# Miniprotein binders against o13629: the designs that were tried, part 6

Target 1, 363 residues: o13629
Amino acid sequence: MLEAVTNPKSSLATFSKQLNGLLQAKVVVCKSVNPYFNLALENYLYENSTAKHCLLLYTNSPSVIIGRNQNPWVEANVKLCRDNFVNIIRRKSGGGTVFHDFGNLNYSVLMNREEFSHTENASIMIQALRNLGVHARLNQRHDIVLAQSQRKISGSAYKISRNRCYHHGTMLLNSDLEGVREYLRSPSTGILSKGVSSTRSPVSNTKLLKAEFIKQVISCFLLHKSHSTTTKPLSKPRASSKRLYDIEPKSVITLEQNDLLGVPSILKAVNELQSWEWTFGQTPSFKQHLESTELSVSMDISVVHGRLEKVIFSTPNATLEHELSSIPWTGLCYESGFANTFLISGIHSKEAISILKWISDSI

## First folded at step 15 (miniprotein)

Design d02
Fold by OpenDDE base, fold request of step 23:
Structure d02 (fold): chain B 363 residues (1-363), chain A 119 residues (1-119)
Amino acid sequence: as target 1 above (363 residues)
Amino acid sequence: SYEETVRKLEEAIREAKESGDPEELARALLYLAFALQRMGDFDEAVRMLQDAIQTARDIGDKEMQAVALAALGLAYERLGDLQRAMDYLEQAIRVAEQTNDERLIELIKYLLEWVKKYQ
């Protein structure tokens, strides 16, 4: 019986060394497609990376990523996303709602606040695109667009704190642009939201291979950041074709989700991002007005922390108005079909049932 | 509040278990599940509904069984499991058809079509 006493101190020291390597990395390529993990990793590197510049690259499974101060019920079809296993995630950065899938590449450049630029990191991406024969430019909205069609291929979102910032961007390679339209089309009407609204723009794919584009982005990023640090005149380029692989192997790290299971702060951030309270409960307060001329009813809803605060009915029938108002709306989670449990939990008038069905069909 | 309702229903469940009243137990479980669903606690609602369905079956209350199955379908819809949602709503219809309650049958059929609307 060979008790392989794996010395727990050696595993911790190895893990600590790997973690320190991650925090010093110039480039991190995440292989996980879990959007919660990838956003948690982005935040972790944002908070803990000691690198002057860190490029994070990742792809998410089909997901709707909403901005910090956005209303998911305004920005997306929440029900359709749920029904199709499309994750809705509230990011910790500002900006508009985006759809991610396997055909999209995410990039995040993490840096000190003093180094924040809307243009610098976009120029690296434009150069990488150019090296692959794609002609793109930065527009006035800081979107990367195709030079000919002006169609958006990359959007940006930013987070700026006291000492650090990041520039997050998308790159449409071979994304489902039809799915983008469906998942980002809210069916909801009559919402008066204080949330930040998304600006929609015509989008296109670059049609590039992900692996080739990643290689170009890494190359362009490392070259650009090496030149910005060397104020010393590069002595004559010695013609030795040092292949792109002679990049210090310690500067580029590839990660899998399992590599970081030992980091409690990442797990905590994953759990926060998965929570209803973060995703929906952090929704800015809104009101919704609904009206049915056919049913001669109006409904005014106030929603606070993603829950109904107040519901007001107006009907010509005072008995029906009282019946509808007697339903315990307050504290109910706002979601499509929130009235459905009331259809089967009590005895209602035919008129009240018709209105409850209408509510379930209207939200 | 829903929190107060949950506390009262949890007490009613304890009392029903102590007294050996399965009818009150089934009712309290069902109403607790509705409160939990309304609060967004779908996993706990599923557990309460499973117990409610079993208790309702054991006492032969087909109406309560049909309602609890329909509520379980709605809980799975919220969890994103549309297949289970439809399966339980279809089971709820089949049980409700044995009660001759046309109103209940119509309501559960509506819920099934509502779940299908985005397939």
Scores: ipSAE 0.701, ipTM 0.926, lowest interface PAE 0.7, mean pLDDT 88
Fold by ESMFold2, look of step 18:
Structure d02 (fold): chain B 363 residues (1-363), chain A 119 residues (1-119)
Amino acid sequence: as target 1 above (363 residues)
Amino acid sequence: SYEETVRKLEEAIREAKESGDPEELARALLYLAFALQRMGDFDEAVRMLQDAIQTARDIGDKEMQAVALAALGLAYERLGDLQRAMDYLEQAIRVAEQTNDERLIELIKYLLEWVKKYQ
C-alpha cells in the first residue's frame, strides 16, 4: 500500500483495470477462507459480473451457513458454535442449513436469469467427479449422492432475482462429518417457528484432493460452457492430460481478499453479513414455550427481529409470577444465556434465581 | 426502554464525575454495562466494565468489583472469547470469596459452569 499512499491516481487506475477484469472473468478462484468476504464476493459478482456464466470457487473456515429465512436457534447450537469459533452466518439464498469447513469446496455459478438450469450445473460437478473416479448422481431432491451408498456429497441452493441468478453448492471432500452433527443439533425446545426447516441427509466425503477437484471442475465448466459459443469449436478430446492445457487460462482469475480492499460495496456487504442484525435479527418472528415440572413454572416468549417482545410466566405462586414479570425482558436480545446478567444484577428470591438458571440452561 | 435507561445512566455518570462521587460512578458504569450487554452492544459494555472494575477497586468495594468482573466475563463469552470469559469469571470468584456474600459466590460459580458447559 506504499504505492497507493504516494501515488493515489496511479492506484485508482490499476484498481479499476483489475476490477474490470474480475467482472469479465469466467472463473474466479478465491483464496480467502473468510466466509463473510466470500459470501459478499459471491453477491458482488452476482450483481455486477458481465460474463455470460461465472464460476466462483472458495473454501470457508468452519461455519454454519443458514438459509435466508431460517431460525438459527432451531438449526444450530449457537453457544457451541461460538465456543469453538464456528461462524454462524445467514446467506442470501433460500434453503436449509449447511456446514462449511476446510475440507469442503464451495462452488457458485452466476448467470442471467434466462440461462438458469440447476441440473446443468450439477451435471458439470458430476462429470468432474467421474473424471476423478467418483461415481455420483443427482437424486430426487437435487442433491449429488454417491451412486452406490446414496450418501449425500453435495447440496445446493439458488437465488433468482429479476435479472440475475446463481446456483451454488457444497462438495464434501474431507470435511469433519462427525463434528458437523453437534453444531447443527440445537439444544432449544418449544420453539414455534415460521422459518424454513432443514431436511437432514446422511453425508459422506469424496476423499478427493481439493487441488485436483478444482482443476477438474474448472476444466469441465469451461469445456461445457464453450459448447454454446461460436468463437472456438473444441476438438475431439485427447486421452492424455493435454486436454487440461486446452482451457483458456486467461479466463481464470485467482483472487485474494486484499485485491478488493477498495470496493465499498463489498466492504459494506461484509459488515452487514457480520452483523448481529443480519444473522439473528432477520430471523422470522417466532414464539417459544418452555415449562419446568420441577419448578412449577412455564414461560411463553415472543421474539421479533431477534429481540424479546413479550414474556409471560405462569406459576401457581402469584408473588413469584409478579417478581419474574417485573424483570425488564422486552428489548433483550434473544440468545443463549440472555438471563445471565439478571442473576448478578439486583436482588431476587431463591425461587426466582432457580427459574433464571433454568431459563439460562434451556436456551 | 433500554435506550431511556442508557440515557439516564450516561447522565448519572457525568454527574458522578463532576461531583467526585466514585461510588455512584462505579454503580452507574456497571448498570450501563448491563443495559448495553442486554441490548447486544458488547464492545461498549467491555469498555464500561473496565472502568467500573477500576473504580470499584479504588473505593474498595469488593462485592461490586466481583459483579463487574463477572459481567465482563459474560461479555467476553458473547464476543466469542471463551478463554477471557473463564479467566474473568475465575477472578470474580476470587474477589467474591473475600466478601461475606455467599449467594454472590454461588451465582458467579454457576455462571462459570454455564460458560464452560461445552468444554
Scores: ipSAE 0.807, ipTM 0.940, lowest interface PAE 0.7, mean pLDDT 87
Fold by OpenDDE base, fold request of step 23:
Formats: structure tokens, C-alpha cells, sequence
Structure d02 (fold): chain B 363 residues (1-363), chain A 119 residues (1-119)
């Protein structure tokens, strides 16, 4: 039995050809529901796509996606997300916090900086909706809203660099709008954040089938981008030389996560997006004031890079204030129940234990 | 700083291994796990807590075993594995009940209810 020595050069050449096909694609439909992979793929296409315009379409598993300069503890119930396996991801674009689920479609248009138009991309989406009997419009906040009810069906954000940009957004098809409200409702009180706050708007589903909507979006996108190229005056048709049909790289590519496991820059981007340092450590500095009238205590917290920088207690009991202030708060990761390890790592007064429990119940 | 604490505890672990002192080893592993957990390194904290639990079992220190099991429950809560978090906190209660430390039992019971509160 001749073991077919799979020539490592042939696998590299095949992989390189597939990768070049991806980088030249006008449309990429990702089948992965992994939000870290999908956002890493968006960044990869942003940096490496040679297409003048590339449309990426994907859906994420249940995920809270926060803007680049947002505070996750203000924008979401971080504990509830963790407890329900809802991913919290900091995107590299600005704007507000959104929830993604299987009932939402994400779109991203990646292009050269000179081609940036949020209105053009919104018009493609509005036309696709219209072709399926959904009447929508762009509002003053650049959200797509239903024409009658004015309910938001699509939010968007963008990133612009020196040479490249992307404009991306959501489209609510059949999302769980009730479950969404719980994950986006922070229980946290007394936070003074330097982060960008989200504006909440009444939302609705379009009730469209995902597969039909994807087909319409692809069709509208390809038609719109073909017409924009034809406005250059075709110089005179030179003679009928058999142009080898340069096999236009497949204008539409379908991707699975496994197709790109060998791309080091995607793996690096996945690891960055999964990191605590990116998700929470990139949180803008904030302060929190907490008060309990029942326990006669106040607590002032300063948080920098998602870690406690300073904690100040105020109590009528100087001994208790000293005990609480002796706890090594500085450098502790800010999150719900950060005080819990102190309940079991030392001997505290009954009053200090009551306050540590109160902290764990308040954050 | 927590970084300086980690460095000192890593040195104490090395010294305890060289001297063959399992009590100091268990203690140093537990305190290192607390420092790592507080710093947000939950995966390394889980490893140190597993070693601390085993060392505490080998020397028969039920109090340290209960605390390390409770800390492991908290580490799994941070990792989002609520089932393991509850299972380890319940194990910690069962071990703590063998120490007759009512205060420790009450604290671990509170942690278990705290993990359950947001289900």
C-alpha cells in the first residue's frame, strides 16, 4: 500500500490559494457562530482583504458586544452573562452595547477609507428589507427603524484607519428581545464612568427568515457595487482578443471556522478578544460610591484597567474602618463578588464579615 | 503588591518542597491560589488549589482542605462553571462540618447561596 506522502508544498499551495480566494471575495458568509472567531475574521478581512468592498455576514451565539470605550459593568449584567454562558466581548469599533443571538444577523462592509459611506450600506440593507415587504428607514442616529412604529431593527458602528475602514451593524430577525433586556441591565449602582454610555431605543424584530434575508442582502450588495463600477466611461472596446476569462475569484465564499485555524493572525486576534486584559482591562477608569444606611458604612472605589486602585471606607467605628482598610484591595480585579475570597482567607470581625457580604451583594 | 506576594509565595513553595515540609507547602499553595484568583488568573489558581487540596488531604488538615475547596468553587464561578462551583462549595461544607468550625461552615454556606442567587 503506497502511503501517499502528502507533499507539504501541495498543502501550503492549496491553503495559499484558498486564502487568496478569501482575500479577493466580494462576499463572505461565515457559518461559525463563535463570536470571537467572527470578530477576529472581521479584523483579518479589515487588515488583509484586497477587495474594494467586502461584505461579511455572520451570526453569533448569545453574546454582549461592548463598544471600544465602554464599561462592561455599566452596560451589562456581567455576572448574569457569565452564569448563563453569554460571552462579553469588547469590539474594536466605537458605539454602544448590543446583544447578539441566533435570531440576529450581523453585517460588515470592509472597504478603503475613501469609500466609507454609512448611508450607502444602510441603503443596501433598506432595499433588501423592502424586497421582502419590510418598510424601514434610516433615522437621525443612523439606526435603521421600522417606518410605521419607529422601532429600531438595526444598530451600526464603524472603525476608520488611515487606509481602511469597516461599517458594521445588526439586523434583528427573530431575536429573543425579552432575554436581551436582562443581560443589558446592569445591577450596578453609584458608578461614575468615563466610558461611553449606550442610548437605549425601543427594538423590534423584522420577523424575516435568515436565509431569505441573506440572499437579498447579497443580491442588493452585488448589484449596487456593480453599478458603481460602470459609471467610469468605458474607453473604446479594443479588439476581440480572447481574454482568458480570468476566473474572477468566487465573488461569494462560504466559510467555516475550521477553514482558517491555520492563520496565525486570526488565532492571535481570537486570543486577544478572549483575554481579560482586552475585555475588562481596557475599561475606561471609573469610580463607584456605595452606601449602606443599615450597616452605617460607605465605600468609595477607584478602578483603573479593571482593577481596584483605591478603596476608602467610612464608618462610625474606627476599629472596623481600620480592619476594612487593612484588606489588600489594591490590584484586585473588579467584578461581582471580588470580596468573597476575603471571607475565607482570614479571621475577620462579625461587622467586617457583614460588610464583605454587603460588598459581594452590591457589585 | 499582588505580584510581590506571588513571587514570595513561589519562593516559599520551592523552599517547602526542598525541606519536605508539607504543611508549609499546603499553606503556600493556598495563599498563592488566593493571590492568583484576586489577580484574575483563575486557571493557574485552579491548578494551585488542586495541589493544595491534595497536600491538605495527605497531611489530614481538614480546615485547609475545606478552605481550598471553597476557593476552588469560587474560581469555577469566575470561569462560568456554576455546576462545578456549587459541587466544590458543597464538598467544602461537608469537609468543614468535620472540623466543628461553625464560622467556617456558615461562611461557605453563604458563598454557596451567593453562587445560587443569580441562577
Amino acid sequence: as target 1 above (363 residues)
Amino acid sequence: SYEETVRKLEEAIREAKESGDPEELARALLYLAFALQRMGDFDEAVRMLQDAIQTARDIGDKEMQAVALAALGLAYERLGDLQRAMDYLEQAIRVAEQTNDERLIELIKYLLEWVKKYQ
Scores: ipSAE 0.700, ipTM 0.917, lowest interface PAE 0.7, mean pLDDT 88

Design d02
Fold by OpenDDE base, last read:
Structure d02 (fold): chain B 363 residues (1-363), chain A 119 residues (1-119)
Amino acid sequence: as target 1 above (363 residues)
Amino acid sequence: SYEETVRKLEEAIREAKESGDPEELARALLYLAFALQRMGDFDEAVRMLQDAIQTARDIGDKEMQAVALAALGLAYERLGDLQRAMDYLEQAIRVAEQTNDERLIELIKYLLEWVKKYQ
């Protein structure tokens, strides 16, 4: 019985060395498909990476990723996402809503603010695509599109701080483009949102193998960033086949599933990203008008921080209007608030219950 | 403010404990849980609902017990635990069926269907 006395100092030293390796890495390939972990890792590298340039590559399980200032109830079918275990996540970057699945590759280039170039990062991706026989270009919206069909294959967003930035984007390889449309189609009507609206564009898959595309992206990235350190003018790319093997093996790190969940700052970021307050509470203020001709009722609501601020009913039945208006709507969560009122108020008329059911089905 | 509402409910809970009024205690716990849910503090809401359920059970208030169980189901729905949400709503129905309050039973059944429409 060799009690391997796992010397806690050796485990900490190994962990510290691995963490330092991660923070110095030029490329990080995350194998985790947990979207909360991957976004937390991106933020962790954004805050803590000492690399001048770091490329993060990851794939998420089926998830709707909304921009920092977007309304989830406008940008997605929140109900359908929940029903199908599709996570809705608010990212810390701006831009529009995207769907992630196993057929999509996410890239993030983390760098110093002074080196921020969305065009350079897009050029690396376009070069990697070209090396695999896919002809793409950057459009005026900074989307990567197929050269022939002009269909979008990659969207991007960025975050810039005082000292650091990242530019991240999608790459459609073999994504479910039909399922994407359903999750991104809100059933909600009558919403007047102050949030940023997503621009819809025709999309396509590149049909590339993920592993091959990752290899090309890493190669193109490392080659591009190695030349930026040499102030010598771009003499013709001598096909110095610096084999992928001439890349210092320490420059590329592969992370396994959830390897960093023990890092307190990553755990905190995961918990923040999973929180209702971050996902829904950070929703920009909106109003919604609903009307049912069948029930002879209209409703006007205002929503602030994902919670009901004001609810106004209009119905020909003054008693019913008073009953509905007597409910303490203020501060109820937009989506669950109507369901919770069934429990709080105890006694509703059949007509009031029918209206509350209609509202719950309409939002 | 929500903070003032929480403070008043915490005071009502204290007064109910001091007076030995378990009905008012169960009610105050339930309302505090609803206030906490409104504040997005679902973990604390779950704790208050568990205490409300226990208090309601101890006094034999099946109506309050059913309401608190249904509210606990909704709290777990918000926490993303749909299985617990359904389990507690189903338990709430079973308790509500013992009250013969058809309206309460119908409401909790609707909440269960509502949670199931999100499955």
Scores: ipSAE 0.021, ipTM 0.271, lowest interface PAE 5.9, mean pLDDT 83
Fold by OpenDDE base, last read:
Structure d02 (fold): chain B 363 residues (1-363), chain A 119 residues (1-119)
Amino acid sequence: as target 1 above (363 residues)
Amino acid sequence: SYEETVRKLEEAIREAKESGDPEELARALLYLAFALQRMGDFDEAVRMLQDAIQTARDIGDKEMQAVALAALGLAYERLGDLQRAMDYLEQAIRVAEQTNDERLIELIKYLLEWVKKYQ
């Protein structure tokens, strides 16, 4: 464990030595379930780790993790997530939206760009699963699926920069697969998004114990990376039960959130990940068309940086169309019930109120 | 722009404090809170609404108090605190019932139902 930076007895030298130990670690096991911290830590290790390969393992509290170029209102029920304290977080990697909970394990392999492989990290995970009696394979989409049922147990995404990359993924152990369906089901209609859409696949749990799976992943990772440094061809997998004890204890670090509170770049990354500007403001531009036959109204919305750029109403009542168009829509944050403040901030016609309620019920 | 609206309302709040006009202060605080909510600054909107509610109470403006309480309920809904959202909307209804404004009462009741719909 890193000594908590908040310990007034830790000299700057002790903290620096511990931080250097973290940056050189082959494996980092984070005990925090704070998704903002865990994703900030992943980014920190991505930017600062000196290890040729670093495996990060963590679990998040219930959270919807959207890809870098995704629309949260298309990929999730944003309101339901908010109302149930399910965090919505935009990751810095591409790919599709995933749900994280206490029954999921996240893995991230951080490495130099030259070491990037779509299959290598998946092979380590498949070997760890196999060692626990779970038969899995990599599919054509680079998802890990159960060999028999073909159900997805692990999705992956990556980020590649000039010098560094990470390849990260989920592993479904004992996740709430019903909750996953509710939070990932957008109620939104009529959205034309420039964002990347998620591909949904039937999912399953592996039903493995987290601690046992972590142990196997660490073992398989360290074994795999020890062989990659030796130019000797992989002769037959000698079941050399190299006991987990032959791992230099300095190569595996366990940390908590408090261990890194003194790292300004982590705090900055946490704040960025929590920000509306990052989560929603980084949404690719989209349009939404809504229509009510009952109210004889249509509405065309253009959304840029998560804010209304343009709203166009069409109604057979020109006075009502003018009233609705007089509302200061431009610059308004797009979210479910964005019209609600207008219900109580001014005097509107009964017809305009009915339309504002309809908007609040439709988005 | 909303940013320009915020700037003007911040100036109006300053002027109202300097002149000692609590009615204009309450109004400016309330409209600032609406602008902040619309911009997605819910934490600052909560602060402005708390001040607006207090100022509205001090001058006895029950209508403004009810609207500010309802707006505070909406701000807490955006923050994910549904319990506070409902509590403030229910408080807003109770205050609005003292104004005889049936329209305002109906609107706040709708907002309370809207917050409850996703529980």
Scores: ipSAE 0.726, ipTM 0.930, lowest interface PAE 0.7, mean pLDDT 88
Fold by OpenDDE base, look of step 16:
Structure d02 (fold): chain B 363 residues (1-363), chain A 119 residues (1-119)
Amino acid sequence: as target 1 above (363 residues)
Amino acid sequence: SYEETVRKLEEAIREAKESGDPEELARALLYLAFALQRMGDFDEAVRMLQDAIQTARDIGDKEMQAVALAALGLAYERLGDLQRAMDYLEQAIRVAEQTNDERLIELIKYLLEWVKKYQ
């Protein structure tokens, strides 16, 4: 029984070397399908990568990703997502709501601000698609579309800071496009949101194999970024068959979730992204008006930080209006069924219960 | 605020444990669970509801037990576990049927139907 005395100093040195390798990597392929981890990793690489250009590739489990200033209750069916274990995640970048699943590839190119281009990274993706027989182009919205059908296959989002930027994009390979429609369709009515609204576009799958597409993306990226360092005009293609093997083996890293659980900043970012306060509490303030002609009731809801700030009832029955107004609405999390805990409290009139049921059925 | 309510209920739970009043304990646990649910802390609400159910069972308070089971069903619905939500709501109905409180039975049945609408 060889007691592997794992010298804790050797493990730390190995981990530090691995982490430095990650921060210098030109390509990072994450195998995790945990969207919280993948977004945390993306942010971590954005902040800490020393590479001039880093390509991150990942896939998420079924997830609705909302923009920094979006309302989840407007942009998605929050209840349907919850009931189907579809994650709802607020990203730190702006832009519209997207659905991710196993059929979608995420790509992020992390770079210095000076290297920012709306077209360069898209051209790499278009070349990778072309190498697999998919004809695509960049449109005026910087989306990648199929050349023939003009259907969107890749959306883009950008984050630009003082020194760093990234281009995040999606690539639809074999995504559930019907699920996209269901999860991104809010059932909510009467919402007046100050949030940024999403623009929808007709989408399509490329129908490419993920592994083949990843291989082409990595190849095209590494080739493109190796030539950008040589200011010499593209004279004759020197057939220097520098085999893909002369890529320093440290330039492409494959990661699993467990490889980075020891990084405190990643854990903190994962916990932040999973928090209700980040996901829902960061929702821009909104109002909702609801009306039932059958119950002769209307309600006006003010929602701040994802919680009820004010609820105003209007009914012909002043006693009922007073009863409904006496319910401690303020501070409740705005979510479907928030009224249900009051149904079972046993203290409400039959008329108030009917209205509480209506609230639970309407929100 | 709900935070102040939580603090007061935690104190009431402590006092009920010190006095040996299981009825007050069950009630305080249930109201704490409601406050926690209303704050979005469903995991802690589940714990408090489990304790409330046990306490209510130990004293033979079937009404409190049924309400706590229904609330536990709602907590699991909020957590996205619809199967557990239905299972606990069905248990709540079975316990409530032993109280002859038709109104409580009807309300829990409604909650079960409400959870089922999204299956």
Scores: ipSAE 0.608, ipTM 0.868, lowest interface PAE 0.9, mean pLDDT 88

